# VHH binders against O-glycoside alpha-1,2-mannosyltransferase homolog 6 (omh6): the designs that were tried, part 3

Target 1, 298 residues: O-glycoside alpha-1,2-mannosyltransferase homolog 6 (omh6), of Schizosaccharomyces pombe (q9p4x2)
Amino acid sequence: MYFLILFSSNAELGEVLRTMRSVEDRFNKRFHYPWTFYGMDEFTEYFMSTTSTIASGHCEYGTKGITYTNHLQFILTISYLVHWDLSQVKPLVENNRLYQQRADALAQENLSYVYSPLFHSFQDWVVRSLLYHPQLEYDYVWRIEPGLKLVCEEKKDIFSTFKDSDIVFTNHVCERKHSGIYAMEEAIEEYKILNTQGDFSNIWVYSNNYTYCKYWPFNEILSLKQIRHNQTYTNLINYLLGSGGTYYHRWTESDILSAAFGVLRARANHMESVGFFLNDDVHYCPETIPYTGRCACL

## First folded at step 7 (VHH; from k2 with Y110S)

Design n1
Fold by ESMFold2 at other seeds, look of step 9:
Structure n1 (fold): chain B 298 residues (1-298), chain A 123 residues (1-123)
Amino acid sequence: as target 1 above (298 residues)
Amino acid sequence: EVQLLESGGGEVQPGGSLRLSCAASGFTFSHYYISWYRQAPGKQREWVSTITSGGNTNYAESVKGRFTISRDNAKNTLYLQMSSLRAEDTAVYYCARDTPYFGYKSYRGSDYWGQGTLVTVKP
């Protein structure tokens, strides 16, 4: 089982190191799981030497320029090339009146990054390419966000504790549905007319007419074996990505993955035993007393 | 307090050149992607170019080879060197802060925009 940290540049190295130090100190020093890093910029030697010195397991860094054949209708490259070149994304966004009209409408709904081809292509890349990446030759990955701090001693192997899960989540995020989310729901309704496999009755963790809740992706464990080898998952993902909704409707990877896990009726378990902070915004303590022998939650 | 201030716009003849600047303050400039966008009167805003926090660049097809984006992290300034200008390049040009990485901060944060600088390509 391996760790994955997504970051945009080498400039965030300080926060990456603080997060790694916390995870190593509280958990990984006993288990030596490897770290895998991906980003949009090539990693510097300084980044790689510094992170590998802190890691108790070996480190892998994403490469660029590698072309992969997949089941999707697009020619895919790894994240560094597709993000920097944008050649595969330009036909979807440039000289595309529908895209531009949708971006303006979404901006009026106070959504950020609605005009950014790099934002859209990153969301698409996570779902379409990263989770199928050959360097992730593992059954499970723990997605760890820079800025995360573990606040409890984790003596048990977290991966063993949750080994039968398809997703292990730390939080749900509930948001007001924007017009793009209604478009996703419509796309899934259209999808199911030809595809009877899956549970289409509750694709979100929770929803009502105006609110939906999805898995919060900044501290979670995913089963790559389920993602890569489940035809229902792959077919739905291909349908959603083929619609262009990551561009036209500003779907995020968490929107798409949460809906897909809902259709799969994925085995979802809460990471209740793992206390963490993310920056100063998110705080979770598994115990009612802030300071114990295991936890220091404040 | 995040602030972005564009400057350098003006009138130019077809085939001419301009250099736009965007002065940034209120955030750690070197940690963020910064982009140029443009909007012609009555038209939709469109992406022009992005420079990552690591210095990699990407361009819209309509400006590739004619525009060059750059940044000076010591001066907290973004630049757009425009050459071979055409009538279709007439627009208000905006600089915008993007995210330092497409993770939690982009999820919880907002993009920020300058007020724009007008570029007019005349006869």
Scores: ipSAE 0.511, ipTM 0.807, lowest interface PAE 2.1, mean pLDDT 79
Fold by ESMFold2 at other seeds, fold request of step 12:
Structure n1 (fold): chain B 298 residues (1-298), chain A 123 residues (1-123)
Amino acid sequence: as target 1 above (298 residues)
Amino acid sequence: EVQLLESGGGEVQPGGSLRLSCAASGFTFSHYYISWYRQAPGKQREWVSTITSGGNTNYAESVKGRFTISRDNAKNTLYLQMSSLRAEDTAVYYCARDTPYFGYKSYRGSDYWGQGTLVTVKP
């Protein structure tokens, strides 16, 4: 089975409703896939009632749970408050000369959020906890960002085109490498000396000495089956998270996941047929699909 | 345009008290977490305290029990009540906008900082 996931807060309800309307109108009214909502704050009854009214499938909402411990293989529940317990992050950021020096260096490279315990905790939480939630029992998830709208009619079931070997379908984004990304590349060079399983020539979608391209997490289909049960993926993720690079090098979940997917030999592809806008900033209209009235781009 | 403006810094004796304010504009203040950070002379910037949109608080261990973060959503103002001040608390204090969810809006935007206000605690 397959499901739709949307990260949000109660403050984002307007964007959530517009996003859900477009996804329902363009795609999900025909397929009735369930929606799962995850937020860092408890969802209000108003949020839940309005979103469930729009959905054509059932809706699940995040609940408060016990404080998550920092283990990839020990997941009891996912709570929208799990990262608020900063007990795991405080030793890494308080009175820690290495972290503080790295944060200053990364700030000089114009990176945002380099000092934020919440930012680091969020990135770690996605990789370490969220994708392993025990109530997410589906083979694939479509991560949908609030503010996204589909601009093309999607009459065919997008999930039906995926092969068992597929891991990720998304757009990619290219950014300049910061010193933390060089540190990740060095960590992976060290890792592969003792761990030869995987294809270490493809850790990024594309890269050169100064630029890397990675999977874009704001409209992304992921294989939970591969993420949860592929030992090559799990071993690399444990190594990267164990290094502390999410904190010391300001790695994002997109950095970590993209490198791991690159090692996995599996085909990854761009969703070329799916047209979308995200807010007023990102516009993708399929140019390889004839304009026959299927899409309303701009 | 997002703006954060700290005030209330000054010189105090050890054991003294001081209240900092941070006036916010250009965003829906009640929807965001807000944090205090500080940077001592010759040292790196460090996190001090965060208050959630719902008013829950968290503190660095070095200030817990001595500092109190609060917010007034009607005035779009963040506060830091500091007491039992020590020489080690001498720093420029910054307020910064924060959030529990670092999605596309965080990706497209920058983190937002005030200009800072100096607190000096006599040795």
Scores: ipSAE 0.659, ipTM 0.872, lowest interface PAE 1.3, mean pLDDT 79
Fold by ESMFold2 at other seeds, fold request of step 12:
Structure n1 (fold): chain B 298 residues (1-298), chain A 123 residues (1-123)
Amino acid sequence: as target 1 above (298 residues)
Amino acid sequence: EVQLLESGGGEVQPGGSLRLSCAASGFTFSHYYISWYRQAPGKQREWVSTITSGGNTNYAESVKGRFTISRDNAKNTLYLQMSSLRAEDTAVYYCARDTPYFGYKSYRGSDYWGQGTLVTVKP
């Protein structure tokens, strides 16, 4: 089963509505796929009523998950019984000299949000939600960032053309390796040693000593059946999450997911026919001229 | 342009009180979380408190019960009411914009910090 997902918050409602109108007009009015809205905060009644009015398919609204109390766990896996909030993060970051020393080192490397418990919690929450959130039981998800606009008519069913992919990507992003990325590379090399029967590949889409390139997470299709139900994926992703690297090394969810797809030789395909803009600064047009009968890339 | 401007710092005796303010501009204040951080001389910057867009609050354990974070969305202003101040609270206090959603704009942009306001608790 296929669906459209927006990770979002109530503050993004205006951009969410504009994105939904574009995606509905260019694609989903023909297919009526459901929309799933997924955020750390509870969505307001206004958010839900306005988004559901625009959607041509059913809307689902997910949050951090179902809660239970477990004072003996410092990091909780999002599952059928887990509630994730800052109370679970505070013991990891407060009065923790190793965390603080790592945060200072990463700040000297000019990384944003290195001191933010909320940033770390968000990255961890996205990955754990993709693995375990009980409301997210679909085969494939199209992750669509608030502010994205489709600029071409999409008459073909995009999901059908990519149904056997592990990831369908639109972009790669290349960044300088910070000390946390070297730590991830070391963790993955250790994982390979502990799992000698595995068949492993390179971590990144591209890398050299200073640069790594990964999948850009703001317009992509992901196989949830692989991420959730293939033990080779769940084992590696949980190994990385269990290390605490989202906190100690400022790993992002795209670092973790891209590394897993790379190492495990994911079936990756490019979403080359789908034209889109994101805000004022990411533009992809599959046509050679800005305006055609199918596309309006202006 | 996003701006955060702290004020209200000063010298205070142990056990005393101060109220810090953070004036915000250049963004829709009511839609964001806002946090206080502090940095003591020779120490690392640390998180103090966060208030959500909906008004829910969280505090570092070292300040819980003594500090109160609040916001006035009509005035685009964040407050930190500090009481029962101790020498260990001496620090530069920073206001920072935060969010429950770190999407493309967060990825593309940087942290947004104020310039800081010095709080000194006398020995």
Scores: ipSAE 0.624, ipTM 0.819, lowest interface PAE 1.2, mean pLDDT 82
Fold by ESMFold2, fold request of step 12:
Parts: C-alpha cells; sequence; structure tokens
Structure n1 (fold): chain B 298 residues (1-298), chain A 123 residues (1-123)
C-alpha cells in the first residue's frame, strides 16, 4: 500500500493546495494514490473539503486516529500524539536548569527555536508518529512538503521502482555540527556499548569534524514497513528519543532518522529523474532532455 | 511581512496588575499559536505562556495561577493579564508567533518576535 503523505497544519492550506495541484497534474492524475494528512491540530472542515476536492484519490486526515486495542499502548501513544499542549513535556522543560543551560549555549551558536517547547515537541511528535501512529499502517509513503512543486511530467510510477528493502534518498542537506549534534554522536557511542548491530562509523550520509549531511525530509520516500515493524530500527530510535535530545539538544526529526538509518546501514536510492522546486529556495531540475518539454524548469 | 507589536508595559507595585497586548499583522492570526516570552536583566529569554489556535492555554510554573493568556482573533491581538506581580517578574516581555507545524519555511527561517515591552515591578 502506497500513500502520499503531508505533515501540515490548517495555516499551510494555501501551500498544500498548490502542492496537491502540481503533484496531481504531473503525477497522481494517472495513479490516483490516496493522500494522507497529519498534524498536531485537528484539521478544519474547510481544510478537508478543499483538499478532498483537489485529490484524485481518497483522502485521510490523521489528527485523531485512535484504535482501542491495548490500554497500555493507548495511554502512551495516543495521549502523546493526539493534541498539542506543553503539559506532556513539562517535566523535561519547566524549571529545568539543564534545559535552560543547553538552550542558552545553542542560542549562542545562532540556532533558531532553541527556546521553543513547541518546536521540540513537534520534532518528537513527528518521529513517534512515523513509528506508532495507528493510521500510518502503510508500506511506503512519499513525504511531500507544503510548497513543493513538481516541474517535470512524471509518467513512470515512482513507487513501482522501489525494492522492498529500500529507503529512497532523493536529497540531502549538509550543515555545520552544533553542540547538540556532538551530543547525539556521544549518545550513539553509549548505545554501541550494549548493541552490536550497526555500523557506528557511518552515522551520517557524510561527515567530518565540523559538518554533517543528513537525509532531507521535505521530499522523501520512506519504507514504513522497515521503520515500524523492525525492532532494530525502533530500539535505536526509541533510545535517542528517550535521551531527551529533542528537548535538551535541539535535535530535529531529520537528525534522529538520518542517524538511525546510517547506523543500521539502511539502503537508500537517489531519485534522479524527479524535478521539483520548493518555494523560492530549492530548485532541482534533472538534466535528461530539456528540449522535449518534459520539464518546465525556471 | 509578519509584524508583532507589544504594548502595555510599565512600572507597577508588588502585588499589582498589568495587561500586556500584542498586535499582530501579516499572517492569518487565528491559524497560529502565539506565545509570550520574557527576558530579565542578565538572563536569557524564557517561555512564559502559549495559547493554541484552538484556545488551549499553557503556562510556565513560575506564573501559573497569576498570569492569564488570551486572544481576540477578530482584533488580531494577544493579551497577557498579569496579577500578583513580584520583583522577579521584572523583564522585557516578547510575543512570538508559534505553530503546530515546523516545516521547511520554519526550518530555514528564524523565529518571529516582537520588539518587546518592559515590565518593571518595584522592589
Amino acid sequence: as target 1 above (298 residues)
Amino acid sequence: EVQLLESGGGEVQPGGSLRLSCAASGFTFSHYYISWYRQAPGKQREWVSTITSGGNTNYAESVKGRFTISRDNAKNTLYLQMSSLRAEDTAVYYCARDTPYFGYKSYRGSDYWGQGTLVTVKP
């Protein structure tokens, strides 16, 4: 089962509609894959009505997808996933001098959102949703950022080119390591002491002492089958989440997932033929045949 | 462009009350979370309170029961009603736009903050 997925909010509706129109026009009108939308807030009826009108396939909205099959799983997973407020994260943040000292240090490194409990909770929520959200029972998903525009005709079914063992990497980003990233590397060294599975020398797509490269989550196809139902992945990811690093070290979901994929030597492919723009900042145009009219790169 | 303009700061006696306002423009106010932060002399900024787009509120423990956050979506205005003020509440108070979704635009950009309004609680 193959799904198009957006993490979003009601405030992003304009960009969501532009993205859906582009993806429908250049790809999904031929394949009719369903769209799924996940956010920390409930989606409004207006959001659901307008997005479902554009979609050529079924739409699902995952702000409240509770399945009452296990009380222990329900309490831990659903309470944490289904509504935004800071009460669930207060023990990690409120009146916590270690949190404040780390936030102050990170602010001196010119990082955004270092004081934002909302930012920290969002990163944590995305990772836990990919692992445990009851509506995310799909084999493969294409994560699509609001504001993404396909710029080439995509006649080939992108999902049909996947091997069952693949996690597709279409883009990566390289950043300067901040003190929180060194803390993640230290946490993984500690994990290594009790865990022999993995390649602990290659936790990033690329790195040296000062920079690291990670998988870019804004146009990415994932095998949820490999993430959710393989205890090797869930053990490492839960170890990183349990350390509190999203709060104390300002880790992003991309940091956590990329490190886990690196340690566990996840198989990745590069999607070279798919052209896209994201807002005004990111432009990727494949250099196949510009004179055929397949791509409209500007 | 996103703009946030705080007002209502001033000097107040211990135990007194003050009401801060934050006028917002350049975005659909009702769709966003809005937060208050403060920065006391010699300290870094700290979170004070958040109100969600759905109206749910949260407070730092140091202000819980004394401060009340509210919003008027028709006026695009955020409020902080402060009561039982103490000397340790002396700070510059900032409003900040927040969100339940931190996507590419948030990831690549900076936070959106006002210029702040000074609250001084006399010793």
Scores: ipSAE 0.603, ipTM 0.789, lowest interface PAE 1.1, mean pLDDT 79

## First folded at step 8 (VHH; from n1 with T50V)

Design p2
Fold by ESMFold2, look of step 10:
Structure p2 (fold): chain B 298 residues (1-298), chain A 123 residues (1-123)
Amino acid sequence: as target 1 above (298 residues)
Amino acid sequence: EVQLLESGGGEVQPGGSLRLSCAASGFTFSHYYISWYRQAPGKQREWVSVITSGGNTNYAESVKGRFTISRDNAKNTLYLQMSSLRAEDTAVYYCARDTPYFGYKSYRGSDYWGQGTLVTVKP
């Protein structure tokens, strides 16, 4: 298992170090799981030396400017990028009236980032490239957001507790369905006409006609082995990405992956025992009082 | 309070130059990718350029070679140097706090737009 940190710049080093220190102090000092970092900018020597000093396991840093092609080239083209770069933006958004017209419609629905090619291409890159990246050699990743702090002592190996899971989640987020989400549901209805494998009655964690709930991706463990080697995942994800919906419908990677987990009846488990704080806004304590011998949820 | 304030717009002849500025406050400017967008009357808003936290840049094909984006993190200021201006560059120009890559911060927050600065290239 890797701890996986996605960050935007070397200026976020302080948040990265605070997250790593809490995870190391409360869990990883006993287990020495490795860390991997993928940034949008080139890593500085200082970033690498300070993170490697704090880590109790091996650290890997994504290599800028290297691209890979998936071995499924005939049926599905998936490019593995070691590091996402700005060249991914140009072909999909420029001189594209449909993209611009959809962005205006989505803006009227009060959605953020609807005009941002960076937002759209990043969502696509995570699903299309990062989760298939050959540098992520282990079967699982624990995705951890910079700024997250563990608040409970974790004596048990969390990985071994959940070793048969497809996803280990901390939260669901519930949102009003926007027109892009209805478009995804329509695309999946079209997909099932030609495909019999999957449970299309459980697209979302929960939904009604107006609201849907999806996995919150900022503290979760994902089975890369299941995602990479399950043909039904790959077929559905390729179908959704091939429609261009991250660009035309403002789909997020959480939308795509949560729907895929729902269709495939993912082996999902809640990371209930792990207390954490993310910035001043998100706080979870598994115990009924704010301070115990195991947790400090103040 | 997040604030973005554009300035530097005005009227210019074809082939002329202008320099737009965007003063940012209320957030850690150096952590964000910042973009320029523009919207001509009766047209859709379109992306113009972006600059990353580390200073890498990219441009729409329609402005490549004529526009230069830059940032000064010490002054919390974004710039757009425009040259060889054409009539089709007439628009309200917006700076925007762009990057979704902060992960949770992008889910928590909304993109923020300035009020815009008008650039008019006279026919």
Scores: ipSAE 0.398, ipTM 0.765, lowest interface PAE 2.9, mean pLDDT 79
Fold by ESMFold2, fold request of step 12:
Structure p2 (fold): chain B 298 residues (1-298), chain A 123 residues (1-123)
Amino acid sequence: as target 1 above (298 residues)
Amino acid sequence: EVQLLESGGGEVQPGGSLRLSCAASGFTFSHYYISWYRQAPGKQREWVSVITSGGNTNYAESVKGRFTISRDNAKNTLYLQMSSLRAEDTAVYYCARDTPYFGYKSYRGSDYWGQGTLVTVKP
């Protein structure tokens, strides 16, 4: 099964509604795929009532993983449970000399959010949710950022168009490597040494000594069947999560997922036919009109 | 433009109390988490407390039971009531905007801090 996913919060409701209206009008009114909303806070009744009124498909609302812990109590180790609660984060950061030293070093590299336990826990929570959240038992998800608007009529079912992909991306983002990224590269090289029988590739979409490029996570389709059920993926992603790098090295969820897709030779395809704007900052209009429906690229 | 302005710092005796304030502007205050951090001279910045948009609170173990975070959404103001102060609480205290969602604007932007207010607990 296929569904639309937004990671969000109650503060994003205005952008969520604009995104949903656009996606419903140009795509989902024909397909009625469910919407799934995940956030670290409980969604308000107002958030749920307004979004469900707009949706042409079923809506699901998830928050911290506490709801399904009884199901996982005897099957999964604690490392596989979804952890978002700040009480689970505090032992990693309080009176932790390594965390404090790394945060100061990363701050000197002009990296934002290095002291924020909430930032670190959010990144960790997103990755663990994609791996283990029981409400995400689907084959594919379309991740859509609040504030994204479709600008072309999308008559074809985009999920069926890309059914053999591990990731369908709309964009790459290139950033300067910080010391945390070098630490991830070192951790992956150690993983390769420990797993000599593996078939591994380059970590990033592109990189040199100073720059790395990764998948832009704000409009993408992900194969949950690979992320959740392919042991090669789960082993590497859990190795990275288990290192604590989201806390000690300020890794983001897109760092982890992009590295996994790169190292494991993911089948990546470009979502070339889908036109979109994001918050008037990012504009993509398909290259030629014969390959797309009506577009309003203003 | 997001602005956070701390006030209420000063010198106190051990066991004394202070109330810090953080005036916020340039964003919808009630929709965000707000945190207090502190940095002692020559030491690393550390998290102290957070209050969620829904009013739930959490504290570092070193201050739990002595500090109380609160917010007045009508006045766009965050508070930190500090009691039973110790010499180890001497630091510059910062308020910071936080969020339960670090999306596209967070990837493109920076975190937002106040300039800080000094709290000195006398030996």
Scores: ipSAE 0.611, ipTM 0.803, lowest interface PAE 1.1, mean pLDDT 81
Fold by ESMFold2 at other seeds, fold request of step 12:
Structure p2 (fold): chain B 298 residues (1-298), chain A 123 residues (1-123)
Amino acid sequence: as target 1 above (298 residues)
Amino acid sequence: EVQLLESGGGEVQPGGSLRLSCAASGFTFSHYYISWYRQAPGKQREWVSVITSGGNTNYAESVKGRFTISRDNAKNTLYLQMSSLRAEDTAVYYCARDTPYFGYKSYRGSDYWGQGTLVTVKP
């Protein structure tokens, strides 16, 4: 099964509606794939009613308090922490000398949210949801950032171009390595010593001493079937989550997932035919001119 | 432009009380989590409390039972009622916008912080 997924919140409703209108108009009106929404807050009735009115497929909402039959106890604890109970997170960030020293160092490297328990918890929650959330037990998902618009007609079923062996279909982004990224590379080197599987020479899509490129999570198709049901993926991702690097080193979910895909040589494709617009600084047009019969790029 | 402006700081005796305010503008206040942080001179910034968009609260263990966070969405104002104040509570207190969702916009720019208000607990 194939799903359109938005990690979101009630604050993002306006952006969510803009994305849904665009994706429905240019793609989903032909395919009627369901939409799934996941957030750290309970979604309001207004959020649910307005999004369900726009969708051409069924809408599902991941909320607190849903009984999960196939989930780990730790995942349940995380979902309760996500709303307002930080009891599992507080020992990692309060009176913790390593966390405090790393947060100050990372702030001096101009990283945002380095002191935020919610930011750290969110990154963990997204990764654990992709691996274990019972409402996400599907073959493939298309993750789409609230506010992103498709700018080209997508007459082909994008999911049908995704081969059985493909893991990820997205663009990539390149960033300056911060000290936390070097710490991730060290953690993966330690993992290599105890584990014989993986290509540890190619952690990232591309990297050099100061730059790394990773899969861009804001317009991304993932094979959840292959990620969830392959112990080599779940073992490495859980190792990275269990190291505490989301808290001590400010790792993001895309850092963790991209590193795992690189080490395990995930088959990837690039979304070079899918045009999108997020804002004036972040957009892509697959055509050489802004307006064609297929695309209306800005 | 997102703006957070703290006020209500001052000098207070040990065991005393003080109420901090944070006036917010430039965003839909009711949709966001808002947090208090504090930083003593020469010390690292630490989280103090958070209130969700739905009004749920959480506190650092060092202030639990002594501090109460609240919000008035009609006035776009966050409050921190501090009681049973101790010398270790002396710090600059900051309000900061938080969120249940850290998407692309979190990659875009800096955190949103106020300039802070000084609380001094003197013998």
Scores: ipSAE 0.559, ipTM 0.828, lowest interface PAE 1.6, mean pLDDT 80
Fold by ESMFold2, look of step 8:
Structure p2 (fold): chain B 298 residues (1-298), chain A 123 residues (1-123)
Amino acid sequence: as target 1 above (298 residues)
Amino acid sequence: EVQLLESGGGEVQPGGSLRLSCAASGFTFSHYYISWYRQAPGKQREWVSVITSGGNTNYAESVKGRFTISRDNAKNTLYLQMSSLRAEDTAVYYCARDTPYFGYKSYRGSDYWGQGTLVTVKP
């Protein structure tokens, strides 16, 4: 079973609908895969009715649970709404001199959101909770966000092309290593002394002393089956999360996941025929334009 | 160009009140969460409060019950009503842009800060 997820807020409804229209028109009207929406605010009735009208498949609204009512806040399962329960992050960032000193240092390296409990909570929540969420009982998920526009018609079901070894389909991004990334590399070097399972020679898509390349999470397909049930992945993720680097080193979810996929020997697989734009900044045109048919990616 | 401009700081006696404002421009204010932070002299910057686009709020434990964050999306303005002020609340207060999820826009954008406004609570 396959799944389309979209992170959003009620305020972004217009952009959400444009993104959904694009994905539905170019791909999902033929396949009717369900949508799940995640946000920090409860979704309004208007948000849910308009998005469900656009969707060709079933819609689920994850942060509210399975229902449209607010009474779920007192039910234990509401604990999956990690981002608006800052209780987990506040002890790590308040009255914590080490965290605050690290945040100052990372700010001097021109990193954004180094002081934000919301930022840290989101990164941790994706890795620790979202990808293991019990309502995401699917083999694969396609992560998308408002601002994505598919620009080529997708006649074939891209999910059907995955091999058992495929863990991630996305693009990659290369960045300058900051001090937090060196800290992650050191933590993984320490981890491998006692943990011989996995391939520690290539934890990044590419790296040198100053640059690393990682999987880009803003239009990506992930194998939840591999993520949830692979002990090599799970052990490394628990080690990295347990170190607190999401908070002390401003690790993003893409940093953590990319390193873990590297240890798993996952390779970057680019979407074969998926052409897309993301905002005004990213334009991807597949080399197989004649094969994919109608494209507006120029 | 994204801009955030704080105002409303000043000197107060312990137990007094102040209202800070943060005027925002250059982005779709209603789509973003906005946070207040503060930095006391010689201390590290610390988070104070956040308000979502939907009006949900959260506060640092040290200010809960005394500070109230609010926003006026029609005026692109964020507020912090501070009451029962204490000497330890003395700091430069900053507003900063946040988001409901850390997607591509926040990845490519800065967390944009205002210049700060000084609040001094006399001993």
Scores: ipSAE 0.686, ipTM 0.883, lowest interface PAE 1.4, mean pLDDT 80

